# VH-VL binders against Protein mesh: the designs that were tried, part 7

Target 1, 209 residues: Protein mesh, of Bombyx mori (Silk moth) (h9jiq1r811to1019)
Amino acid sequence: GVAGIFGDPHIVTFDDLQYTFNGKGEYVLVRVDHSQLKLDVQGRFEQVPRNIHGAVNATHLTSVVAASNNSQTIEVRLRPQHAQWRYRLDVFANGKRVYFDRTALRVQYFPGVTVYQPMYVLNQSEIVVMFSSGAGLEVVENRGFMTARVYLPWTFMNQTRGLFGNWSLDVNDDFTRPDGTLASVDLNNFQSAHRDFAQHWQLTDREQR

## First folded at step 6 (VH-VL)

Design f12 (from a12 with heavy chain S52E; framework fv_tafolecimab)
Fold by ESMFold2-Fast, scan of step 6:
Parts: C-alpha cells; structure tokens; sequence
Structure f12 (fold): chain C 209 residues (1-209), chain A 121 residues (1-121), chain B 106 residues (1-106)
C-alpha cells in the first residue's frame, strides 16, 4: 500500500481517503508499533511564505524523518524556499549530512536502511529511502514543494496509525486519533480535519526525532 | 582535467551589450550534476554572482541584474555565454565563469582565469 | 538578500601563526556556507563548503566551523602561500559573498 502528502497540502491515506491538511509543526505521518515491525515517519509543516502563494495560513511539508527496525534515522529536508531553483532536498543520517558520489552509483548504505538519489530531472529533486523491514519512503520536490509517499508491504496492513490512517481497507476508520477514538470529520471543511483529527497527531518538542 | 576559459571583447561602450563566452574542456557541460555560473569582481572589490544555467537551458539570475542578464548554453560546442545589456561604468569588472554543484550547494569548485571587461567611451 | 559581514577586514600575521577569520550572516544560513581563497591576479579557490567540509586537495591546516549566523575559518599555522584574501559565501539564498578578509604579512 501507498499513502502520501502533497502540495496544498492534502493527504491520501492507505485506504485512499483524501483530505486537506493545514497544520503547523511536527506530526506523525505513519507509525507502526508492533513487537516484530516498527516504523515511525514524521513530517514537519511550516507556513508558506506570503510572497510565494499569498496565503497567510497555508502550510507546506519541509522535512520528513523516518526510522524502522534497527535502522539509522533518515531525514529528508527541503532547502530554503529562496534557494528552490537548485536541487532542494538534503539528506541527514542520525543528524549528519549524507553526500552522494556524483560519478558512481548514487546509493548510500546505513544500518537497516538504504538511501538512493535518482539522477536530477529539470526542476525536480528526489530521494528514495528503503528500509530492511520492507518499508519505503519517496520524497520528491518540484518547484519548491515537497511531497512524500510511504510504501508498505501488505504485512503492515491494519497496523498503521497517524495522518495516513489505519490501513484497514475501510475509509470510515482512517480518522482514528492516538487514543483510538474515531473523529467525525467534514471533508468539505479543512478546519474540521485539523481540529477533530490531525492536531491530535501533533508531536511535542521532546517527541520529535 | 576540467578547464574553463572566458573569451569576448575586453572593451564595451556605455549603453551597449557586454557579451562573453565560457568554453569548457576536459569535461561535459551536458552533465546533469552541475550548473554553470557567471561571477564578477569590480577592480579592488568583492565578488558578485550574476547567474547560472543548467545544460537544458534553464537559467537563474541575481534579482539585482535580472532585467539586463541573459545566459545561454550551447551543448554541441561545450560552451555557455553571458549577455549583459545597457552597460555603464559600474559594470567594469573581471568576469569569471565557474562550475557549481547542487550536491555541495552553490560551492564553485572550478573557475576560469577571469577576463577584464572595461566599460568606457 | 542575505548580507555577509567578514571581520577583521585585514589581519596582519607572521608565518607560523594561527589565523582566525569570522563571517557573520544577517540571517541564519544553517550550514550553507563556503570559504574561498583569492591571490592577486587569480580566480578564487574553494577551500571549505557546508561550513566545515574541506574541498578536495585543500591542506589540513584549513578548517571551518560554525552554523546559523556565525562562522569561522581557521588556518592553524600560516605558510607563505596562505597570505591572500579570503571570502565567505552563502547559498541559503541566491549566492552572496562577504567583503573579504585580507591576511597579510606583518
């Protein structure tokens, strides 16, 4: 299965439910906390600069941090908006910047995770993160906007939590809060999605990776 | 080994267009790993970035110079060029071409030797 | 634009001494900062990128440190060929350079 977050931003869950998200700060995108399978993917959302889109309360994805079973923590970070005409994604492994060999295979191996940087395409940056657990993360930047997709083997079905929903094959339980309760969300009102569901997945300073 | 060499007129009249070409040898300008930049330095002063180009033709310019600058690339000749219109005495400088890599940001790892362009009537 | 302020403007030292050069940014540039050496009549030469990574072929006596707004270039023991002008450059925004620090013989 696949779930992701895109520009405006909007989210597509593992059950293919779509909703608008406009939260600020760090959030759990997907978490699997099972004794055999662990995955934690967090996203940071910051206010879009007014000079870019003229919208004062719009947010965008600026960082994705991911870790899985026995893996090094990988962060993919959007470069500042005013530098967006160049490559726009930086990669960090346990806080240290990762560099790719431009003349050789663009792959770096870390404990429990492999990071691949595809060849640059005009105005597009891309990083692929592949965990030994079978989980995958794809981060793409285009025109200063970061998108992220999480790919999970079917073995993670019905074990996910977070903004990307419960992968239960039933969209009606995708708005499950951390405490296990179901939020009542009006999909025509983006404030409802945030107030009733998404804000409950916001991380405190000490919980951020 | 990689070498960059600037060429073009060393004297330009006020109000005319300054035109320079950078020839790249020992490496391909068609590499997707690099941008190619123009940087200038007025006599006795510091460095100012003018703009850059990708081998596809996509350009990015210093906002202070954007209305007067055009950078172009000719991959068949392994060259890229600068045109700066409506020049004044303030445009008198040594002009450098340089290679930069987005993997190391705007770090300019190879430079041409520079060519002095004087704007004078 | 992001303004970079280098200090001191001139540093007068003898061969064998340690040189410490400062670069201050008008706003945070994270670690997106490079250092260059320029000798008279020559193009600048890249020394350090990403604040602390030494470029290929650069001697170990050159080191960079700092993050955010405050950056330092250190030359642990000056050799005769190190007397030159040094520039910092940020790439958090479109590239801008500092005004330079001239390291000259005392």
Amino acid sequence: as target 1 above (209 residues)
Amino acid sequence: QLQLQESGPGLVKPSETLSLTCTVSGGSISSGDYYWSWIRQPPGKGLEWIGEIYYSGETYYNPSLKSRVTISVDTSKNQFSLKLSSVTAADTAVYYCARDSWYSGYSFDYWGQGTLVTVSS
Amino acid sequence: EIVLTQSPATLSLSPGERATLSCRASQSVDSYLAWYQQKPGQAPRLLIYDASNRATGIPARFSGSGSGTDFTLTISSLEPEDFAVYYCQQYDNWPTFGGGTKVEIK
Scores: ipSAE 0.008, ipTM 0.531, lowest interface PAE 8.5, mean pLDDT 84

Design f7 (from a7 with heavy chain S52E; framework fv_tafolecimab)
Fold by ESMFold2-Fast, scan of step 6:
Structure f7 (fold): chain C 209 residues (1-209), chain A 122 residues (1-122), chain B 106 residues (1-106)
Amino acid sequence: as target 1 above (209 residues)
Amino acid sequence: QLQLQESGPGLVKPSETLSLTCTVSGGSISSGDYYWSWIRQPPGKGLEWIGEIYYSGETYYNPSLKSRVTISVDTSKNQFSLKLSSVTAADTAVYYCARDSYDSSGYSFDYWGQGTLVTVSS
Amino acid sequence: EIVLTQSPATLSLSPGERATLSCRASQSVDSYLAWYQQKPGQAPRLLIYDASNRATGIPARFSGSGSGTDFTLTISSLEPEDFAVYYCQQYDNWPTFGGGTKVEIK
């Protein structure tokens, strides 16, 4: 299964529920606490800069941090305010910046995780993160906007928590808060999704990777 | 092994176009891992980035110079070139070409040409 | 543009002494900061990238530190060939350079 954050941002859960997200700060995108897989994927959201025709009170994804059992922590970060249309994703492994070999395959190996940088495409940046546990993360940047997808083996169905939902094959329980209670969300009211559900998955400073 | 060499007129008259070429040897300009840059230094002063180009022809310019700058690339000759229009005495400087290494030094300039002095004078 | 301010403008020291050079940015550049050495009549040479990583072939006596707006280049024990002008450069936005610090023989 696959879940992700796309544009605006819209979140698509593992159960294919779609909703608008406008939170600011750091949030749990997906967390898995299974005996064979531990996974923590966190996203940082910041306000979109004002345009010349007026302010838009919207946020966008600027960083994704992921770690799995026995792996290094991988961060993929949007380079902010870069005036040049160059590659705009920086990669960090346990806080140290990762560089890809210009003369070989664009692959870096770390304990428990492999990071791959596909060939450069004009105005598009991409990083693929593959954990030994079987979890995958794909981050794409286009024109300063970052999207992310998380890929999990079907064996971890019903084991996920976070903004990407419970993966129960039923969209009705995807708005489950950390304490296990279900939020009643009006999908036509962007305030409802944040107030009643998403803000409960916001991380404190101490919980951020 | 990799070498960059600037060439072009050392004297340009005010209001004319300054034209320089950088020839790359010992490596290919058609590599996807590098941008190719122009940086200048007026006598006794610091460094100013002018702009850069990717082998596809994609360019990025210093906003302060953007209206006067054109950078082009010729992959068949392994060269890239700078044109700076409407020059004045303030454009008198040593002009360097440099490689901007993406994978090893980030956006840092890891190889430089020797530099060529261009004087703007009547 | 991001403005980089280097201090001191001139640092007068003897061989064997420690040199400490500062670079301050007008806004945060995270760790996207490089240091260059330039000798008279020569092109600049890359010393440090990403604030603290030594470029290939650069002696261990050169080290960089800092993040955000405040950065330092340290030369632990000056050799005769280290007397030169040093520039910091940011690449968080289009590249800009500091005004330089001249390290000269006392």
Scores: ipSAE 0.027, ipTM 0.582, lowest interface PAE 6.5, mean pLDDT 84

Design f9 (from a9 with heavy chain S52E; framework fv_tafolecimab)
Fold by ESMFold2-Fast, scan of step 6:
Structure f9 (fold): chain C 209 residues (1-209), chain A 122 residues (1-122), chain B 106 residues (1-106)
Amino acid sequence: as target 1 above (209 residues)
Amino acid sequence: QLQLQESGPGLVKPSETLSLTCTVSGGSISSGDYYWSWIRQPPGKGLEWIGEIYYSGETYYNPSLKSRVTISVDTSKNQFSLKLSSVTAADTAVYYCARDSYYGSYEYFDYWGQGTLVTVSS
Amino acid sequence: EIVLTQSPATLSLSPGERATLSCRASQSVDSYLAWYQQKPGQAPRLLIYDASNRATGIPARFSGSGSGTDFTLTISSLEPEDFAVYYCQQYDNWPTFGGGTKVEIK
């Protein structure tokens, strides 16, 4: 299955539930704690920069950090909004910047994880992260907005937690908080999704990867 | 070996358009791996980035200059060119063409032309 | 605009001595900082990129360090050909250059 975060932002869970939130800070996108797969994917949300022709009180995804058991921690980070429309994703492995050979091989191998940079498409940046555990992460930036998708083998159905839901094939339990309680969320009110569910998955500095 | 060479008039009158061309030899401008930049240095001052171009024609400009700058590329001649309109004495500088060293998001410069002095004077 | 301040403006040293050049950014540029050497009448030459990586063909006596707002270029033992002006440049935003440090013979 696949879950992701898109646009301004909206989230599509593994159960295909869609909702919007405008949280700020670092959040758990998905966690998996299974005998064959441990995965932690975290996202950072920052305020969309103001411009002189309008005030925007919204957030967007600016960084995704992912780690699986026996793997390096991979971070894919959006370059500043005011930067040029060149390739706008930076990659870090255990905190050190990753460089790709753009002329021959666009693949970097790390313990437990492979990172691939597809051929450059003008005004679009893309990174694919493939964990030896079978988990995958795809990050795409277009026109200053970052999107992320997480791909998991179907064997991990009903093993996920976080903003991307429980993957139970029933959307009614996708708003499960860290303590196991179910939030009542009004999908037509983004404040409900944030207050009653998403903010409970916000991380402290010590919990960030 | 890659070499960049600037050419164009060394004297431009105030209010006219400054026009320079950079010829690339020893490598292809249409390889798709690099952006190509113009950088200037006024006498007694530091370096100022003007803008860059990709072989497709996509450009990015220094915001303080963008209303006056046009950069273009001619892949058949392996050249890229700078036009700076409405020049004043403040535009007097040595103009360099350069290659951006990393495909994508890094604007540091690994190959430079020798530079050409352009004086704006009546 | 990110402003880079280089200090000192002039550094007077003898061959064989260690040179330490500073570059301070008005806001964090992470590690997106390069160093260039420029001799009179010549184009700048790339020395260091990404704060600490030596460019191809640059001697080991040149090293860069720092992150965020404070960066240093070190020349461990000056050779006669090292007396020049040195510029730092950031590429975290629109490219901007420092004012330069002139390394001259004492």
Scores: ipSAE 0.014, ipTM 0.558, lowest interface PAE 7.5, mean pLDDT 84

Design p1 (from p0 with heavy chain V50S D58Y; framework fv_pimurutamab)
Fold by ESMFold2-Fast, scan of step 6:
Structure p1 (fold): chain C 209 residues (1-209), chain A 119 residues (1-119), chain B 107 residues (1-107)
Amino acid sequence: as target 1 above (209 residues)
Amino acid sequence: EVQLVESGGGLVQPGGSLRLSCAASGFTFSDYYVHWVRQAPGKGLEWLGSIYYSGETYYGNEFTSRFTISRDNAKNSLYLQMNSLRAEDTAVYYCARDSYYTGYSFDYWGQGTMVTVSS
Amino acid sequence: EIVLTQSPATLSLSPGERATLSCRASQSVDSYIHWYQQKPGQAPRLLIKDASNRATGIPARFSGSGSGTDFTLTISSLEPEDFAVYYCQQYDNWPLTFGGGTKVEIK
């Protein structure tokens, strides 16, 4: 299964439900909290620049932080605009910057997780994170915009929570809040999705990885 | 058709100031990073700086305090304010469009405007 | 700053001949090199992006290659309109820098 954040900005859940997202701050994208299987993927969203008609209430992904069973915490962060264009994604493992050997395999091994930097593609930066639990994370930066996909084996089915939904194979329960209640969401009103569902998955400073 | 047109160049005494303008047409100006590049007579190209779609600037010259880049997205215009001009600032000044939002390839250029700094 | 050294400074050839232009970086720039053509009295024109990818509308006779510190622009068979100055440019590290240029002139 695959879920992700795409475009400017929308989310596609593991059940293939699509909805608009304009949250600001840090949010739980995917969480699995089980004794045999643990996964936590968090995203940070910041406001995009004001347009010529005034302020727009639109956000973009600037960081993805992920950890799984017995793994180091991997952060993939959009590089500041004043930095080099060479590669616009920075990678951190337990808070320390990761460097890649670009002449060999471009692979770094950490407890419970492997991080891979693919060969350069024109105007695109990419990082792939592979957890020993079978979970995968792909982060792509194109023209200063970051997108992310989470890939999960079938063992994670019906165990996910967060903005990417429950993966129950039923789109009607994808808007489940942290307390287990179902949000009543009007998909024709993006404020309904945020107010009634997405904001409940926002993290406090103490909960961020 | 994409077009960039520079204006405002001319003769200036050392220590003087000039403001260059670049008028953009044929594309959504507010979506693009844009740059200023100069070329002294008979010499190579030198990148001066860029401005992002939201107004953040990025300068390449170590005398960045002398030059200020700004933009007016409502007027589809890019500006370069040059202060404390020196003879070595004599050059053709080009505005150029970045190929996309954060790329650093210059896919469209203006024809340039000549700035001459002499007594 | 990253310094780009282009060689030769001047290349004198006849129409129909192959031109090979070099650009060497003071440190690795991966493949983050662009090439530009500038004809007398004109603004530069983007030729090659990211070491090897032709820009839109650029004839097939232009090709780029290289990685790390050594890059090459090749014109397989010179046409009269190809006699111009060619610049390489890096975007691996701030500030953006250009090479000094190679002038391709008629022998």
Scores: ipSAE 0.007, ipTM 0.471, lowest interface PAE 10.4, mean pLDDT 82

Design p2 (from p1 with heavy chain T102S Y104W; framework fv_pimurutamab)
Fold by ESMFold2-Fast, scan of step 6:
Structure p2 (fold): chain C 209 residues (1-209), chain A 119 residues (1-119), chain B 107 residues (1-107)
Amino acid sequence: as target 1 above (209 residues)
Amino acid sequence: EVQLVESGGGLVQPGGSLRLSCAASGFTFSDYYVHWVRQAPGKGLEWLGSIYYSGETYYGNEFTSRFTISRDNAKNSLYLQMNSLRAEDTAVYYCARDSYYSGWSFDYWGQGTMVTVSS
Amino acid sequence: EIVLTQSPATLSLSPGERATLSCRASQSVDSYIHWYQQKPGQAPRLLIKDASNRATGIPARFSGSGSGTDFTLTISSLEPEDFAVYYCQQYDNWPLTFGGGTKVEIK
């Protein structure tokens, strides 16, 4: 299965439910708390950078932090988007920056996780993170906007929680809050998705990951 | 008129701490990324780190363990907290505004403040 | 980190002469190079952005060129106020790095 976050932010759950929310801060995208299959993926949302000639009242994904069973914690972070960077994503492993040598195969190996930086594509930056558990994370930046997808094998079915939903093949339980209750969300009103569901998955402590 | 004014430099013994300040005026401070750059006497420029307008920081080298950058948008001020200072930290410290339009170029600089670490 | 090597370390020239300063990157930085001028006792001044674009208020005698690993700053005819140290800086990758500088001094 695959779940992801794009643009506005627009979210697609593992059950293919689509919704939009306009949160700020750090949120749980996916959490799995079982032995052998532990996974934690968190996303940071910030206000879109202002132009000196104006401002926008929108948020976007700026960082994804992920860790799986016995793995190093990997963060993929969007560089400030006012610049003409050739490459706009930075990678950190347990808080230390990861460097990719352009003259070699751009792969770094860490306990429990492999990180790959695909070859340069004009106006696009990409990082692929593959955990020993089989979980995968793909982060792409294009035209200043960061998107992320999480790929999970069938072994994770019925075990996920967070903004990407409970992967049960039933969209009716995707809006499950941390306390186990189901939110009633109006999909035509993104304020409803934020107020009634997404804000309950917000982390209050930035030290969490 | 854009201005950046550093303060807080001086003499400090090895192992000591200093907090540098940079006061900004003449522009909307909260809309800009800002940087600290240092220069040892008679030597070249070294980028220390930057702070996003939302407060997220990026550092050069291993400065993160001893140096902390912060900002107060309400006071139009940028700060550099320096701990466990060493003789090699002796330098003029500049704050600089990121050129929002041209990206990661330093279009306006303060006059610099001298930090001397010696016993 | 990307290392920027500036050459020569010192240029001794007279007013009216052409100055050519080189900056070489340890790996390709595309066109993501800026140039700065620093006079004694002063903060640096932004001269050239993105390899070839003059910053606001910079005289036409200053020009930049190059891409990939080899970059050049040219001063077509030196004025007395141009005798200073010049630094290149890359922003292709973190951390941001500066070259060691080229001192343009009066002969």
Scores: ipSAE 0.007, ipTM 0.537, lowest interface PAE 8.9, mean pLDDT 83

Design p5 (from p1 with light chain L96Y; framework fv_pimurutamab)
Fold by ESMFold2-Fast, scan of step 6:
Structure p5 (fold): chain C 209 residues (1-209), chain A 119 residues (1-119), chain B 107 residues (1-107)
Amino acid sequence: as target 1 above (209 residues)
Amino acid sequence: EVQLVESGGGLVQPGGSLRLSCAASGFTFSDYYVHWVRQAPGKGLEWLGSIYYSGETYYGNEFTSRFTISRDNAKNSLYLQMNSLRAEDTAVYYCARDSYYTGYSFDYWGQGTMVTVSS
Amino acid sequence: EIVLTQSPATLSLSPGERATLSCRASQSVDSYIHWYQQKPGQAPRLLIKDASNRATGIPARFSGSGSGTDFTLTISSLEPEDFAVYYCQQYDNWPYTFGGGTKVEIK
């Protein structure tokens, strides 16, 4: 399965539920906490800059941090000077910046995780993160906007939690809070999705990275 | 054709304030990332900060509290507000255009304006 | 912040000689280095972008090379107008930083 965060931003869960997200700060995108399998993917959201014609009071994804059981922690971070043609995604492994050999295959190997920098399209940056658990993370930047997708093998079905839902094949329980309660969300009111569900997955400073 | 012209420099007392201006012409100013760079007499170049076309600003760590960069796209103008000036701020201040096509290179520079902080 | 160390501080040469200028970064900057030329009383001029690409209008005698932490600007045969101060600049990480400069002067 696949879940992701796109655009304005909006979220598509593993159960294919779509909703609008406007949170600021760090959030759990997906978490798996099983006795043998662990995955934690966190996203950071910052205010869209002011003084842009037609800009709304919105946020955008600026960083994704992911770790699996026995893996290095990988962060993919949007560079602030993002409107230029330069490659605009930075990669960190356990806090150290990762550099790719542009004369080779542009693959870096770490305990439990492989990171690949595809040669794609000019003006589009991309990083693919592949965990030994079978989990995958794809981060794409285009014109200064970051999108992220998480790919999970069927073995993670019904084990996920977070903004990307619980992957139960039932969209009605995708708005499950950290405490296990179900949020009543009005999909016609984006404030309801944030207030009643998404804000409960916000991380404190102590829980980040 | 492309020109950047700085103004507003001069002599100021320690603790004083100055506002520098940079007038741009010969290109669509509102499409470009622009920078302020300074150079103390007999010293090297120091990047102060930059401002994106939408108004988003970025500074060298020591400048955030005393210096403010702004722009007025309708007037094709870039500004640097300098407060709490110190003797070590004495320098020629350049505005520079970021290269649209080749990344974060400073492809066109103004002539510079001299700021002297002295009693 | 990333510190760029340029060496030598001063290079005394005659017209027609080869100049080799070094720029060393305190940590890897990939190829995110630009080189500038500055003559006394003038604003800097962009020479080389992204370690090895000549800027528009820059003569072929100027070349750049290097990656990671070690970068070189080479002037294959000095002309009278080439005697100036040369600066490297990194844009790999913020804040942007410049090297201390190498002055190329007439021997």
Scores: ipSAE 0.007, ipTM 0.451, lowest interface PAE 10.6, mean pLDDT 82

Design p6 (from p2 with light chain L96Y; framework fv_pimurutamab)
Fold by ESMFold2-Fast, scan of step 6:
Structure p6 (fold): chain C 209 residues (1-209), chain A 119 residues (1-119), chain B 107 residues (1-107)
Amino acid sequence: as target 1 above (209 residues)
Amino acid sequence: EVQLVESGGGLVQPGGSLRLSCAASGFTFSDYYVHWVRQAPGKGLEWLGSIYYSGETYYGNEFTSRFTISRDNAKNSLYLQMNSLRAEDTAVYYCARDSYYSGWSFDYWGQGTMVTVSS
Amino acid sequence: EIVLTQSPATLSLSPGERATLSCRASQSVDSYIHWYQQKPGQAPRLLIKDASNRATGIPARFSGSGSGTDFTLTISSLEPEDFAVYYCQQYDNWPYTFGGGTKVEIK
């Protein structure tokens, strides 16, 4: 299965429910606690700079941090500023900058995780993170907006928590808060998803990777 | 009018420390990424590092352990803390604002402040 | 790190002449090159963004071109104020690096 965040930002859950999100700060995108797979994927959202496309009161994804059992922590960051042709994504492994040789093989190996930078594509930057646990993360930047997708084997259905939903195959329970309660979300009210659901998955300083 | 004004340069002994300041005006400082760039006498430009509007920092190779970049958005100020200074650190130090419309371009610069590391 | 080599180191020309400045990268930087002008005793000034886009306020006589490893800054007809040092800079990969500069001086 696949769940992700893109544009606007939009979130698409493992159950294929789509909703808008405009929170600021660090949030749990997905957590998996299974006997053979532990995964924690966190996203950072910051205000869109005011004079890029006029004054805006919106947020965008600027960083994704992922860790799995027995792996290094991988962070993929949107470069600080928009390039007209395309962005570059910056990669960190346990806080240390990772460099990819554009003339050589674009694969970096770390304990429990492999990071791959695909060949250049016009208007797009991309990083693929492959955990030995079976989880995958794809980060793509296009026109200044960062997207992230998490790929999990179907066997981990109903084991996910966070903004990407619980993967129960029932969209009606995807707005489950950390305490296990269900949020009543009005998808036609842009503030409802944040106020009643997403803000409850916001991380404290203690919890951030 | 966008302005950046550096201060804090001077003569220091090898092994000493200095803190440079850059005062920003004429724009919403908290919305911009800002940089430190240096230039040794008669040499070219060298990027030292930058700071994201959220406070996240990036450094050029070998500067992470000796140099620290910070900002105070309430005071519209950028700082460079330099420790364990060497003769090779003698340079004019510029602060510069990142452009909104191109990746990591420096659209406005201060006039620079001279740091001389000598016995 | 990516090394940028600028050539020639010094270019001696007269006002009214065309100046062509080269910047070559040790590996591909796509179009992630900026150009700066620095006059004696002054801070650098941004001229060209992303290989070919003039910065705000820059006269039409300045143009940039190139992609991959080879980049060119062209001044179609030199004015007296154009005699300066010109630097290219890449932002394709960290650390961000500048070329050694080309000095354009009066013949």
Scores: ipSAE 0.007, ipTM 0.464, lowest interface PAE 11.0, mean pLDDT 81

Design s1 (from s0 with heavy chain F51S N59Y; framework fv_satralizumab)
Fold by ESMFold2-Fast, scan of step 6:
Structure s1 (fold): chain C 209 residues (1-209), chain A 120 residues (1-120), chain B 107 residues (1-107)
Amino acid sequence: as target 1 above (209 residues)
Amino acid sequence: QVQLQESGPGLVKPSETLSLTCAVSGYSISSDYYWSWVRQPPGEGLEWIGSIYYSGETYYNPSLQGRVTISRDNSKNTLYLQMNSLRAEDTAVYYCARDSYYTGYSFDYWGEGTLVTVSS
Amino acid sequence: DIQMTQSPSSLSASVGDSVTITCQASQSIDNYLNWYQQKPGKAPELLIYDASNLETGVPSRFSGSGSGTDFTFTISSLEAEDAATYYCQQYDNWPYTFGQGTKVEIE
């Protein structure tokens, strides 16, 4: 299955539920913590810069940090930029900057994870993160906006938690808080989704990667 | 228009911590740009130390081995540099500069620089 | 890290001469290169950005060209005030790196 963060941002869960997100700070996008499968994907959201049009008091994704079974921790960060063709994504592995050889395939191998920088599309930057567990992360920057998709094989079904929901094939339980309770969310009220659900997945300093 | 002015101790002992201040006028550091520190040992070239994005995210030169912290105070419109475990080779003129992604990324405004000598 | 190598390390020329400095990157940096001028006792000043774009207020006698790994900086008619050290700088990747500098002296 596929879940992700897009646009202004809005979130699409693994069960295809869509809702608006406007939180600031660091949040759990996906968490899986079982004896055989572990995955942690976190996102950082900041106020949209004034030089990026289409942003009316909105937040945007600026960093994604991910780790899976026995893997290095990979972070993908958005660079600010005025000109679209010069927008960039920075990659860090266990806190160290990752560099790609422009004369070769742009692939770097780390314990438990492979990072690939696809050939550049005009006005677009892209990073693909592939974990040995089968989990995948795709980060795309286009015109100053960062989007992220998480791809999971069926072995993760009904085991995910976080802003991307559980993957139960039932949208009615996607607003599950960290304590296991279901939030009552009014999708026509953007404050309800944040107050009753999303803010409960906000990370403390100790929990950030 | 935009002006940057560094200040701090002219002399620091080995193994001590350096603390530098950069006062910015004519532009709000919380509005846009990266804000950076660059140093130059006497008679040598330029070395980028690190940068802070106007949102607060920091980036550091790995060659400085985790010894550097860059921070800011938006209410005072001021940038700070802290460098730990000083050695004689850290003797340099330290500049703060605005890093403009509208022209490069390039350093389009620089402070006058402040000389820091590391000696016993 | 991307290494930036300038040539020559120093040169002497007369007012009115054309002078050329080169900068070579250890890997391709597209056009993500800047040039700075530093006069004795002063902070560096941006002259050229994105390999070939002249910064506002900079005299037209200064120019830059190149892409990939090989870059050139030219002063078409040297003036006495151009006595300075010139630096190239790449911003293709972190950390930013500078060339070692080229000292231009007036005879």
Scores: ipSAE 0.007, ipTM 0.462, lowest interface PAE 9.5, mean pLDDT 84

